# VHH binders against Flagellar brake protein YcgR (ycgR), part 7

Target 1, 263 residues: Flagellar brake protein YcgR (ycgR), of Thauera aminoaromatica (c4kar8)
Amino acid sequence: MAELSTPSPASPAPLDGGRGDELEKFTLRGARQILQLLQDLITHRGLITAHTGGGHSFMTAVLKVDEERGRVVLDPSPDPQANRRALAAPRLTCVTQLDGIRIQFPLVGLGEGQDKGRPALFAPLPAEMLRLQRREFYRLQVPLAHELSCLLKAEDLARKPVEVSARVIDIGAGGVAVVVPTGAAEFVIGGTLPACRLALPDGEPIELDLEVRNLNRQTQRNGTEQLRVGLRFAALPRAADTRIQRYIFKTERALNAKARGGL

## First folded at step 5 (VHH)

Design A64 (from A34 with A33D G53D Y100F)
Fold by OpenDDE, look of step 5:
Structure A64 (fold): chain B 263 residues (1-263), chain A 121 residues (1-121)
Amino acid sequence: as target 1 above (263 residues)
Amino acid sequence: QVQLVESGGGMVQPGGSLRLSCAASGFTFSDYDMSWVRRAPGKGPEWVSTISDSGGSTSYADSVKGRFTISRDNAKNTLYLQMNSLKPEDTALYYCAKDFYDEWGSWFDYWGQGTQVTVSS
């Protein structure tokens, strides 16, 4: 009777699918480190946004770390529907910050119960926690006043070419995140959008090829649905790179100056 | 460094009013949506209200709709929450929170230490 080795639960998908190697240095996997970080979140009353998928999320906090049972205890949402979504989700993506450092971690196997007579959510301890220091994955949040846009050359559901003007919400050396109206185009992760045009304030639009890296449908709190698209610069001429870097630098400087009361 | 400092909390009787303030620094306040979140004793965090960067759009939780008003003064880098017709269930620590949007969705990247609001007879 060959003992069917129960397949080891598939390692949770990396928090950031495409940059796994680069993120490894920022990923905590040690049990002690994870416990400590969760405890720190308790101590500092960290507000956690838990994403349940489909553009839905709810706020929570770590109530307790149960080391003996190997579980984390979370506050449930005051919205019963959010809790139902959370419990139905195969995975939660939790996002928070501590001391200005973005923290992200997955929770799987969510259940509900009571902790000391209070309703609570329970999950096994995360297998990994990502700590992202701003400098390492720095994307400049584009000031709304700059009105950066990217003309995307995409396809609709019928594979008909369409042009979509998308607002740029963040920019880095490696790419941009944009917001598009829902249904404006069909995007495929890993797909290339050729001959797009990035509009910067300092001159003519930059023509570049973009690779779709992330898609996130978001329902805003006001009920508006938007699609956020993470795009990588697939082919960026040196001159274009220089312009983008200059823009980032100038904008950062201006933002910092303003933050210091200088503007 | 981003700082959010809440003030204006206190103890008030049911039916009373309070005005919360949040002083923001360390970022371009006018470029971000801002929110109020509260956490009551023994309960999870609850979203209360959001105001757009320009102040042109506001949203409220059903529990506070018609009673609370969110506003902002971008020139003063200050967020406000006018709370009227307060109820005991409004008792909570109220946080000012900076909205952030990324590829994962909407979340709060910064929040203050909170100001305590207690509604009791």
Scores: ipSAE 0.756, ipTM 0.908, lowest interface PAE 0.7, mean pLDDT 87
Fold by ESMFold2, look of step 11:
Structure A64 (fold): chain B 263 residues (1-263), chain A 121 residues (1-121)
Amino acid sequence: as target 1 above (263 residues)
Amino acid sequence: QVQLVESGGGMVQPGGSLRLSCAASGFTFSDYDMSWVRRAPGKGPEWVSTISDSGGSTSYADSVKGRFTISRDNAKNTLYLQMNSLKPEDTALYYCAKDFYDEWGSWFDYWGQGTQVTVSS
């Protein structure tokens, strides 16, 4: 059966773990651009998820940038074990978002010390920072009226094939999030669901392979529990990608038009 | 421009209760999941609770389950945190945050100045 984790940030993989080369065009390497972006995180008090590996992470923030010494200063975790894991990790993958822009950067050589008498973590300035525009990671909240569903080809408790119709709650260029009743199927993080079918409002359903990226147990108002399953598109055909982008674009335009017309 | 204003903090004895509020403006409040995050003295931020955009789903850190209740009023653009059975370790500066959850987990865009909660005997 799938192991549910406590609410925590996802693993440090990019939007598509196999797309590292494609992300080079979104990578900042200029020293001035990196310093300015770190300063923006300080000014806006950006919350950062720092991934230490092995599925572990902690929340932090950039306290300051020491340009003269070429280092950043971070908040330590309130959990001493998280700090120990961070100091032992060969690198931290820091992930945050500012004004709808996803920001990701590595820190290596993390050390501990004090800043103005308070515990702090220190690292050299990152040599690069990833900055993704909204369109590259945006997830459209699917209107209930659209009744989008995805037929998942999964397995039950007995490892027998089962087909589950899951409601799609959001959709983006890289994947969907769906909700299912507890016990409808067994999901394993990292597992692949082949030949699933995504039903968009126009045209025939799209056949695609999905990878389970996260599981989150949620409690509804009436106390019932459901699973939120984060799914990545694996090996998405170009025609399918075009249809998904078109759906997102048209739906976003329609939602924005209602908001503007409702003035 | 996004603005979040926290209120309702104060000093209470262990076992007491407080209700925090967060007034939101500068964005369509009902489009976003919302979270409470806290920072204890000398510690980094710690996630406390999240509520979905409609209010239909909630989640809590293990340390607060059964004691804290998150809620929202989308008509008033307000997020709430009811904190019961308070303990000294709940002493912290509490922030509300605009939340976004996808296949990569949760992340937070903004937080305000916070409201101080102090639990002492």
Scores: ipSAE 0.012, ipTM 0.484, lowest interface PAE 8.2, mean pLDDT 80

Design C94 (from C32 with T58I Y102E)
Fold by ESMFold2, look of step 5:
Parts: C-alpha cells; structure tokens; sequence
Structure C94 (fold): chain B 263 residues (1-263), chain A 119 residues (1-119)
C-alpha cells in the first residue's frame, strides 16, 4: 500500500524519508539495534545499492563495523568514477534486502582510506535504519528446490518473437525477479512483455503482463553470463494475487521451521 | 571516459518535428541499452523511451507513444529520437542515458539539449 514519495519510473528507488508518519514504525534508531542489523548484513553478505544522487548508484557491501570509532567500512566500487561520485555526494542512500525484508539507511561523511592494506570507504554509523517489514516491499527468495519458472514472451535482436523459460529467483506482491542467459532475448527498462506465464506449484500457470524494471548482468561461477530481469506485475487479477500470496505464505512457514536464529 | 553528447534541440512550432542525436564515446555502445529522458522546468525527470542494445526491444512512455521514434546506429555510436507532432507539453531539456549493468539502472544523464515548442 505504501507509495514512494520520490518515484523512479525505471529504477529501484530509495523510499523518501518525507513519508515519516507511514514509515516511522519501521525505523530503527537504537544504537544496539543498528549495530545488530549491520552485523546481520555482514554475516549474510548482503549486496547494497548505494545511491549517490542524480540517478547514479553503485554496488557495495558493509565489510565490518568499527564500534570503537563508530564507523562502518564499505567495499569500494571497481569503477573509479563511482567512487569519486560517492565521495563527492553529501550523502549515500543505501538500499538492500535481508531475507526479503527491505533495508534502507543513509550514510553521511563518507571518506576513503584503507582497511588491512586494501582500499575501503568509511562513514560514521547511521543514526537510523529503515527495516521495512511490510507486504508490499517484501520479496521472498525462492528456494532452488522449488524450480519456479516464468515463460517470457519477448523478442530477439531481429524483433522476432521468442519464448524464454526464466528461473524465478524472488517473488513478492508486486513482481518477480528472474534470470535468463545473456542474449536469449532483448530487454529494455520500461518494456512490456505481454501474456507471460508464471508457473506456481499449486495449479495452472498464471498468465500475466510484465514490465521490465531493472536489468543486471551477473557471471556465474562457471563463467556463464546471465541477466537478472526485475519484472513488475501489470494489472494482476485477484485470484492470481491470492495464489501468489498463498505460495509466499506456505514457503515462509517452511523456511521458518528451518530457522537457525532470529533477526 | 564515458561521454554522451546530445544535440538537435531547438525552437519549433506546435505540430512540428525535431530529431535529437546522442553521440556516445568511451564505451562499447552496442553492448548497452540506451534511453531518452526529459525534464521540464520545475519538474522531475521523466523517462521517455528506451532501446535495447541490439534494437530488438523498444519502449515508450504513454505520453509520447505514436509521436516519437527511438533508434540507434551502432556503427556510428549514435542514439536518435525522432519527435513528430510536437506539443507545448514536450518542452523540456532532453537527456540520453546508458544502461548500467552493475546497478541495473540507468543513472547517468548527459547535460541535455533544449527542446522548446511554442504554441
């Protein structure tokens, strides 16, 4: 239900802090809570999108927390221009997920230096962190054993129709993320893929229209390059929404039964 | 270094046409999806159109669909936007942007070229 106050039409955008009334209950301000959440991000090797403003962002991670100095240590970008933009920015807005829960926090006073002889970025601990445990921002990480797939109806380089069976890697109320081999089809942010078919375990595939919201390249350990495609559901029927939420709920219960400890 | 240089803007009467160009250098142009965006004075940035790296997928904002045509020439490292039947509401600074495969977004915008459509 919650709306972004500064929407990005083609990119995952940070939530605007100006919606303070709606988001205040999800905002952590206690030092112990913040330290624990940062440690959880380190433990789970969470990748973070750091937004520097002007539509620029880069990928990073929290490498460690220096409690004595009240600082976080961040992984620098391999792109030197991204690092220069980050150091010039008045603040970074960091966005990530932990177990499908959206995490967002500001970093101000970013500096560069070294950690154990390697280049690193440093910032004071954030004074607050948003931990958005809410249905519309939640994304379930799909267990590999479920083998969820989505049949994409797209076009190739010659604008000829192609069908691509894509593995679903996460799913939420508003969309899915899938992976496909690089070059299997042409995608562009803002593009619409009509009449795709999402296969859930509990019935016939769901036919739905999808909109491309982001595109990442990633290299698998075997050297194979693939494309992560973030997709939004267009006009999802109520029956389909119910089936998706049922799948998420059942999978959450199964994963929680195997939980090793709580955040 | 990556450079995107927009050109082709100007003053035009409503109903007229303009063709924008974006000359790209400092990267392998054919490997990236490319985009046009615009910003009217006092308003936020608006996505206008996008084209995949090979040109196989094209998208338009509903406000320009049927009037604007995005294209690319990978041999010339150039992105184009043909704008027909221009309206005063199309008045804006037009930017091109390239896909960032690492972030999954298109965060870099050039300085832009001004399009002004008089009533």
Amino acid sequence: as target 1 above (263 residues)
Amino acid sequence: DVQLVESGGGLVQAGGSLRLSCAASGFTFSDYAMYWGRQAPGKGREWVSGISSGGGSIAYASSVKGRFTISRDNAKNTLYLQMNNLKPEDTALYYCAKQDWESGEFPYWGQGTQVTVSS
Scores: ipSAE 0.604, ipTM 0.884, lowest interface PAE 1.5, mean pLDDT 83
Fold by ESMFold2, look of step 9:
Structure C94 (fold): chain B 263 residues (1-263), chain A 119 residues (1-119)
Amino acid sequence: as target 1 above (263 residues)
Amino acid sequence: DVQLVESGGGLVQAGGSLRLSCAASGFTFSDYAMYWGRQAPGKGREWVSGISSGGGSIAYASSVKGRFTISRDNAKNTLYLQMNNLKPEDTALYYCAKQDWESGEFPYWGQGTQVTVSS
């Protein structure tokens, strides 16, 4: 056989496209820390999206932690098919938030049974949990009327060069989030987009290099699908940074005046 | 049901090469970006490389650029990682992952294949 290593009974946590050292800062590996975080989720009645694979997920919650048996007890889905998919999955990827901070952890070896006569799902305690506290950057939500856009230089599915005018939905000192129609261009987390152009209302567009940090599909009200692309600025010149900061502060002042005057 | 099965790992001397494969099933492989990641003992998880659905966008971690080549064969539902000029620091469990468009992450679905590079 091609694979010579002994298979591991547990799989590593999902990657978010960052460097390994950066993920380590957010990874909890101590048993006491993991137990405390799980107990915090129980206390706050945190709803968890459990990804079973194939684009399928279901909502669940940690009902309790059984320290003596070293396992977590999860709320089963009311949909029996979702439970079957969860039990068949080699890994259940659990995603939730606690106090606005993204929590991710894998569960492997999921089983079904009863907890005090009630149906429940069981899994061994995770060996690690991600508490992904992203940097605290101020992010201005860009008013639609400003028509703030960023021209992305990318390639399509056929590897043909395309320029995509993407609407900027938020902006901060470290980057922007934009939306594009699904399929307008090819993107991958970790990819770079050179020589993009950020169009601010005042002055000429800013030429900058961008790195893809996050990709989410979103469905608009009319049923069309769009892609939200989280982008980091690379090597932003001071003059460009100053223009971005001025845009942010001017827009905040205008929004504050509108809120007070509009009641 | 989504399945990702990695293979091709093993023991290799420094300067050598290995080709990893990831056999995918249970989803429309050609509609998803795919990734390789690795985890060395006692170190954090590391993104290694990614490739878009059609291969139009490819990215590498700086530590492997120029040495590793990601590719995909959408007709065979298979993701590859050609690793050349291997170094001891490349020793790790390597696994593939599928883009999750809903969460914006790429949950790991494979068990991984061990790569060990000796001096």
Scores: ipSAE 0.602, ipTM 0.882, lowest interface PAE 1.4, mean pLDDT 82
Fold by OpenDDE, look of step 9:
Structure C94 (fold): chain B 263 residues (1-263), chain A 119 residues (1-119)
Amino acid sequence: as target 1 above (263 residues)
Amino acid sequence: DVQLVESGGGLVQAGGSLRLSCAASGFTFSDYAMYWGRQAPGKGREWVSGISSGGGSIAYASSVKGRFTISRDNAKNTLYLQMNNLKPEDTALYYCAKQDWESGEFPYWGQGTQVTVSS
């Protein structure tokens, strides 16, 4: 039986008693803090994904904070249907990132109107904002040319053991993100994949246990759907850790050199 | 619209059992992993258990492992949580949750069902 851990920064804290308290540590409830964070989002022109429920979302941005009226002004969707959904929703869940920090906040009481003659959405200021510092495991985007892969041992829909060769798209000290064909295997956040094999360019594959931390559907430009699986290293031998770190460092150096025109 | 409706909560003595249900609608239930979470008074939300779309992969929080059993009936669009050997520490509002595959977030939660375990 796999131990369920916190699946996503925006997800409830893992049940290990200390982490619920941790989420509270990352929750801003102070009016001044909330205003400042919203202003920061404006300044950085941060794109926000607003979830309206029912599997629907739209891209928005905070355009203005109206402190006098206690409301936030959002950019409406170019899709009228999305705006209708937003207005009909009892709650919006807004998700964004600022300086590598995930930010999540609810908006309730959404209305439409005009700001300076332009269509806008309005909501009362959020009562709370969650700032989740991704444990800054720097994640290296793996160059396609490296063809980094991970053999996943999982189960299919029929509960049969299956091995899936997954392309690694990013790697960090704490884990990897891989892409797999949709339907290739069943995953659950918090699930453990034992005895997987990570293939690095510098030698034999590394055997390791992986924990599923995140699942995302990705649609490629060609219309093909893939599943992005975020995986944590559940048990990593020291030697393997060293190899992974070496690979990351070497690759980063090479990428930086190339960016500077050196290669 | 995605709807999740939890039921089965109540007052129970320590050592007792409850079975929670979550009725799902507004999406293809069989295509999604489903999760149970809970929120105790004065605490944040925490994950309790997860089950893959087909039920082949299951995860539990360490605090409930061996006591709770997650299951699902895809034909009935229903998620279950069998809770045995309940403890006062299990007192919480229990939620059913669905992940949004596009964002990877969990915007879909029910209203919850209250579980109270007395000493």
Scores: ipSAE 0.782, ipTM 0.935, lowest interface PAE 0.6, mean pLDDT 88
Fold by OpenDDE, look of step 5:
Formats: sequence, C-alpha cells, structure tokens
Structure C94 (fold): chain B 263 residues (1-263), chain A 119 residues (1-119)
Amino acid sequence: as target 1 above (263 residues)
Amino acid sequence: DVQLVESGGGLVQAGGSLRLSCAASGFTFSDYAMYWGRQAPGKGREWVSGISSGGGSIAYASSVKGRFTISRDNAKNTLYLQMNNLKPEDTALYYCAKQDWESGEFPYWGQGTQVTVSS
C-alpha cells in the first residue's frame, strides 16, 4: 500500500507576475533554513499578518519553534472569531517582513492548545518559506525636488493607447516605482509597457521597456487615492544603465552629504 | 467574504482544449485585476496570466503565450481561461487569484480546478 505522500501544500507563492521560476530562487525549502528564519522572526519579534481567506486576517507572531514536535507556535488573536476562522481555514498565509525583506509562508493543519499555560495556536512547520529579496538592488528614494518622471505607454479601459506621466518615487538598477492617478491607465502584473520614457535630470529621456511587477493602491494624506506601480526594466540599453547608475550614485552622495550637515 | 470558485478542469489529451471559469464574490470584481496561477505536482505555484480590472491590459507567462487566452465578464463576476493546444506540462491545479491592493499581496485564491493533460 504505497503511502500516497500527501503533496506538501506548496506555499501559495505570491502570484508575483514574475515567472514561477523566478520565485524559486527566493523559496527556502531546507529544514535548517526554515528553522533559522523562524527563529529569526522570534528573535526580532516580527509581527505576522496571517490571512485566513475570505478577506480576513489577524496579527500574530511566532512564539516558539518546537523542533521535536515539528511545529510552530503562534500567538492567537485576541478576537475569538479570528481564531475560529484560522482554525477553520485549510491554510493560513503568513506574511511578514524581516530587515526589509518580505517573508511569506503557508501554515496548514492549524490547531489550538496551550503553551506554558497560555492559549496558543499550533501548526506543523512550513514546508517552504518565501524570502522575497525583491530588491536585489538598492533602491534610491527619489527626492521630491528632482521631479523624476516616467512617461508610461499604457492602455485605458477602452484599450485605447494612453500616455501617462508618472512621478518616480524610487529607482534602482533593476527598475522604478512610480505613482499614477487612479484610473489613469490599466495595469496588470506581468504586463509589459513598451517604449516608455524615463526622464533623468542629466539629459534626454531614456527610452525603455518596462514590466509591471507590483501594484498598490495608496491613499495620500489628503485622502486622494493613487496607484503605486512597481516597474522592472525589461530591456535596458547599456548606456541607459550607466546613466541610471550615475544618477543614483550622485544623488546618494548628495543625500549623504546633506545628512552629515555638509549642505 | 472574498470567494473564488474555479471550475472547468478535467482530463484532456495533448493538443486538446479546456475552458476554465472562476466565479468571484464578496468584492467588487470590476475593480480588481485578476490572475490565473497553477501548481504542478511537486512544484511551486506559478503565475499563468493576468487581466486588468477592465480587461484592457493582459499578460501571459511565456510558457502559455499563444495558447491560453484570459478574459473576464464583469457583469457576471467571472474570470475565464481558454486553454488551447494543451501539453502534458500544463498538468496542474489551476487557481484564480485576486490581489489585495493595500498590501500588494495575493491572499485570495480558490480551491483550484485540476487540469490533467495526457500524452
């Protein structure tokens, strides 16, 4: 009777519009690595958002890793209803950050009990943990005074080509984050925006292809909603890369000088 | 509560076609980009396709480009994936996914529908 190895519930990799293959490099599957990362979360008292499905989530933390029993101990929600939802969920999606790196991991088989006389949630150790070093590259927060912009070639709701001037809020060797008014254009993660134009202070705009990697709605302080679009450089000419790098270095130096009281 | 229910999966021979559907409820469907993902046995979840809220922007994984077509009917709160020229490597559990706009994450997906392509 061949024990059908229950397929380890693969962690819902964030459907990052990236190639599934790209996420593999960020996925930890080694038992030691997983244990270490969980321990790091404990050490840093990292708050975890646990998604139970249905649009529901609660805040938790890893309290303990029980290696002997192969389980993780979580802090239960102060909301009994949240705990009930968690226990009823076939899977929790846990999301947190450590040192600016997004961490995501699934928990399945959640149970309730007590740890040292205190209520706790228990789950088997995750089979995998996603450590998204999304930013392989340092991203410079663009000073508002620089007024960097990127002309995006996108489509509207009617699939009509539109050009949207987007403010660049951060830039790195691998891409830019921009903000656009809500409804200015339609975006989808994994989509390509061809022949966009990045405006740098040092000369003519750089023409480049961009890939949408992330979308977030943000509410400004004034209550206005805007869309943050994370964009990867899909095709960057060498000369453009050089210019971008130069801008980043120059700006960083200036910011550092200012921070030191030199300007 | 956000609910996503996938259907339309099944067993098909290589070169065959399937049409998947995802029924969405518990949110304003027309305000969100929607995505298809899949998970093959022993592999992680992979992105397959995405469509913007209004359907004006579409993207495909390179592995399915030219064979799969994503579409949506906002009036019916339904996402579709037409899969043509299916290959054994397309065998997977297919999931419909919604992004959370605030976190940028994908905490919402259905139970999936199994697609099996025989050689």
Scores: ipSAE 0.819, ipTM 0.943, lowest interface PAE 0.5, mean pLDDT 88

## First folded at step 7 (VHH)

Design E100 (from D29 with S59D L100E S105E)
Fold by OpenDDE, look of step 8:
Order: sequence, then C-alpha cells, then structure tokens
Structure E100 (fold): chain B 263 residues (1-263), chain A 121 residues (1-121)
Amino acid sequence: as target 1 above (263 residues)
Amino acid sequence: QVQLVESGGGMVQPGGSLRLSCAASGFTFSSYAMSWVRRAPGKGPEWVSTISGYGGSTDYADSVKGRFTISRDNAKNTLYLQMNSLKPEDTALYYCARDEDYWEEGTFDIWGQGTQVTVSS
C-alpha cells in the first residue's frame, strides 16, 4: 500500500519578489480588519480589478459583505466570458485602493448566483488582504535572444526630430530601460517622447507615449559609450498593457523553467 | 494627497449631451494614462475610454465609440468626457480613474467618487 504522498500544495508564488518579511507588515489577517476593510470599500464605492489569470481581468465592486455566511458579494462582469473565466479560475486576484493605499487580496471558491434578484458573484471572505503603500517595480531583464526594441521619437542637439532604435534591456509593467548610442538624441529627464513604438516578439509594435525618468551613461568594455535611458509608460492602451504583461509573464515563466532544469 | 474628483453629471434626455470633468491632484497628471469607467445599476463596472498621458492616444469601448470623446488638459490637471447622443443605456455612475503603471492588465490605482449620469425621457 504505497502511501501516495499528496503533493505538498505548491506554495503560492510570492506575489511580489519583495522580501517575504516586508510583506507581512502590510498583510491583514484579522477577520475583523478584513471585514472592516471590505466595508470601507463598499462605503467608498471602490472599484476592483479582478485578475483571473492568463492576462485576463475584469472590473468589479464589492456589493455586500455577508458576515453570517462568511462571504463577499461582487458585481459580475458585463462580459459573460469574463465571468466564465472568473468562475473557472482557481484564484481571483483582486486589486483596488483605498485612501491612496493599494489593496490586494485573493478570492478562492468563486460562485455565481443572485443577490436581491440580481446576478452576483460570491466568494468566501479572503483570508488575507495586503495593503501596500509603495511597490517597487519589478523589471524583467530581457533576454538578448528576444531582441526587444523601442523606436524612440526624440530630438537631436539641434532640436530636430530624430528616430532612434533602442534596445530594450529591461521591461516592467511601468516602463522600460533602453540603451542608445551616445549622441543619437538628446534626452531630458521629465521629457516626453510621444508616439514611440515598442516591438514585442508576439506581433506588431505597440505605439505608446514615454516619459524619460532616468539617464545613465555607460562605457562598454570596448570603450564605446552608451546611454541607458529609463522610460516610463505614459500612454498604454489597454490592449498594449495586456500584451506587455503577457510578455513579461511568459518570459518569466520560461526563465524560471530553464533555471529549474526543465529544458 | 492623490485625489480625483468627478463632476458634470446630471439628468439628460435621450439624444442629449453632457460633459464630464475630473479634477486631479496630488500627482503629476501628465505622467499617467487616465480612464473613464462606468457602473450601471445591476451591471458590473464597464470600461468606457482611456487617454494617454500626453493625449497622443485614445481608446473607446465599442458601446460608446463615435459618441464619446475623451480629452485632457494637463495644464489644468483635468480629464474630460464629452458624451453625445446619449442613450438610456448610458445611465451610470461615471468614474475617473488613473491607470496603474506597474500592475497587471487593466488595473486602476486611483479613482474618484463618481458622477451620476441619468438618461431618461
């Protein structure tokens, strides 16, 4: 009778690569605190982005907290497909804010039903709620093989418009770092680069506005000077954001798989 | 303190027009894409429109395309939604929202209290 070792539930991937210890300070686990926070979300008519996985999300709101039944009631999506995804997802990651503080919480065991004759989603109360004041942007180091590039619309020293093809060295949800040849263009911190084009491997370039946030001159081993430019996404259409997030997620997964010896 | 305050809502007849405004404070307004989201009674929140930080790009839900126009005045830290040819189905609480820069798809990190738009004969 071989004791089938029940595979230890995969530790939920640490949400944020931040040191587990720092997240604990911002995690609410008290039932009363959680209930109060959910009530506050109702009172403030807080909108919630619910992530269902796979780069999909929908907007919702807390309609009611049922303390007696230990459940939260949410607005369903107007999109039936989003609701199907939500119901099929093992976990819903809910993101919102209250008083300028980001709040994140998981919901598991999502079901559908009716509340006062209206369609609603139901879930058990979250076991924890994370309140984050500041999040460091995770930046994915872009593999060289992906050859991500960004066409920058900038100005030269004479303020003449120039287009510079820049290699993307890292990417996050909030922006990219790129390298450009020294002297290719003039960049000003806080300056805007409108209608730039980010090239991802999965399709047509994404048109977006960029803001210069950082400039760092680097001398390469070969003596060539390059300018590293930190750029913030100033304009991300929804579709573009989705594509960027998908790319990051896919790439991270691949890198992690490789690191685990899975190739 | 980061804040968004919506205004300009009201009651209008079908076919009428409204212009919503959103006053932003506490952050560099031009550095963020801004969106309008609406919540109708008995329906979940619906994305309406987004505009890039410097206004170079706009996007609209199919339900409002051709009728609504999103714009912004960065000098005034104000977001606008011009709504024309209003329909009863446009009745909703309209929120101004700041698009989050660092999290997953379609996340807003700040929104106002909303302004009510009612389209009724």
Scores: ipSAE 0.026, ipTM 0.517, lowest interface PAE 3.3, mean pLDDT 83

Design E41 (from D29 with G53P)
Fold by OpenDDE, look of step 9:
Structure E41 (fold): chain B 263 residues (1-263), chain A 121 residues (1-121)
Amino acid sequence: as target 1 above (263 residues)
Amino acid sequence: QVQLVESGGGMVQPGGSLRLSCAASGFTFSSYAMSWVRRAPGKGPEWVSTISPYGGSTSYADSVKGRFTISRDNAKNTLYLQMNSLKPEDTALYYCARDLDYWESGTFDIWGQGTQVTVSS
């Protein structure tokens, strides 16, 4: 009686770290990294917008990092009401920019006091800091029925120029994601694709330069491999931007109407 | 005054369902992408879901994909999160947040006070 060893269920393929994983990639959680980034903010005199909720914010700066006490020292607002709001807020959302990178971090447990005889706000060190490299612009998922395409001018493995018609799967103000057959062209992150053509339903294709920002290989349900290419608009004329925005808004409205049981 | 007010939280058993609501006021609700973010005890904030201004586009964290559904009613200035098949790991304070920029997702300028969701046997 041969014991049929029931094949151990194949460990589910690691769920392709979707959009949530992307946020994690930009989240600093290491104490040393956080301290360094805060120190960098001090060094560069980065202005911070501290959001207190309810649409209220005030400008501040990191004045000091007190590692011994595990706290950050912030410049209080000249407006006493803003400080009151900040102290009453369960959380401050601090937003700043350093070297063109958007930084966002929460502060919890804000208190007021004095540092070296000067009024200051104090908070425990943030547990995490988001270093938002230009996150992918909110991108509209393009309905399949729209058949948006982008003609990519790329190179193959032999550096021969090739044109690849790519389906646009999502679009935003900052760029598009497209899918191409595997092996159709060679893409390099940071590389520029010049004089590409984005086809919108409302008129002639838009000529634009695209920068490769992301590459993801995807296996379709049918077993076919596709390459998802994230592309940034390198330079977008105002007219083109307007058209893209119009398309996005129109499409969103239509999708919403459909979702509500409309047509 | 710009305000977001979450509601609908509570305690549920694993496998249960909840529907969160967020009432928006003081701004043109339909002009902004809206998001849900949650914070579990001892953990940092976790993005959960985003919906476009007109609700035509939605995105989800992998952890909630297939279980949660974000929606909005612009006529009522209300954001929703339908949560099905809830797990203990979903226990968190859930915040409604306004995106800072429609074109730059993941940055929020306005938060509600949050609504507590507890999933426990």
Scores: ipSAE 0.011, ipTM 0.257, lowest interface PAE 9.1, mean pLDDT 85

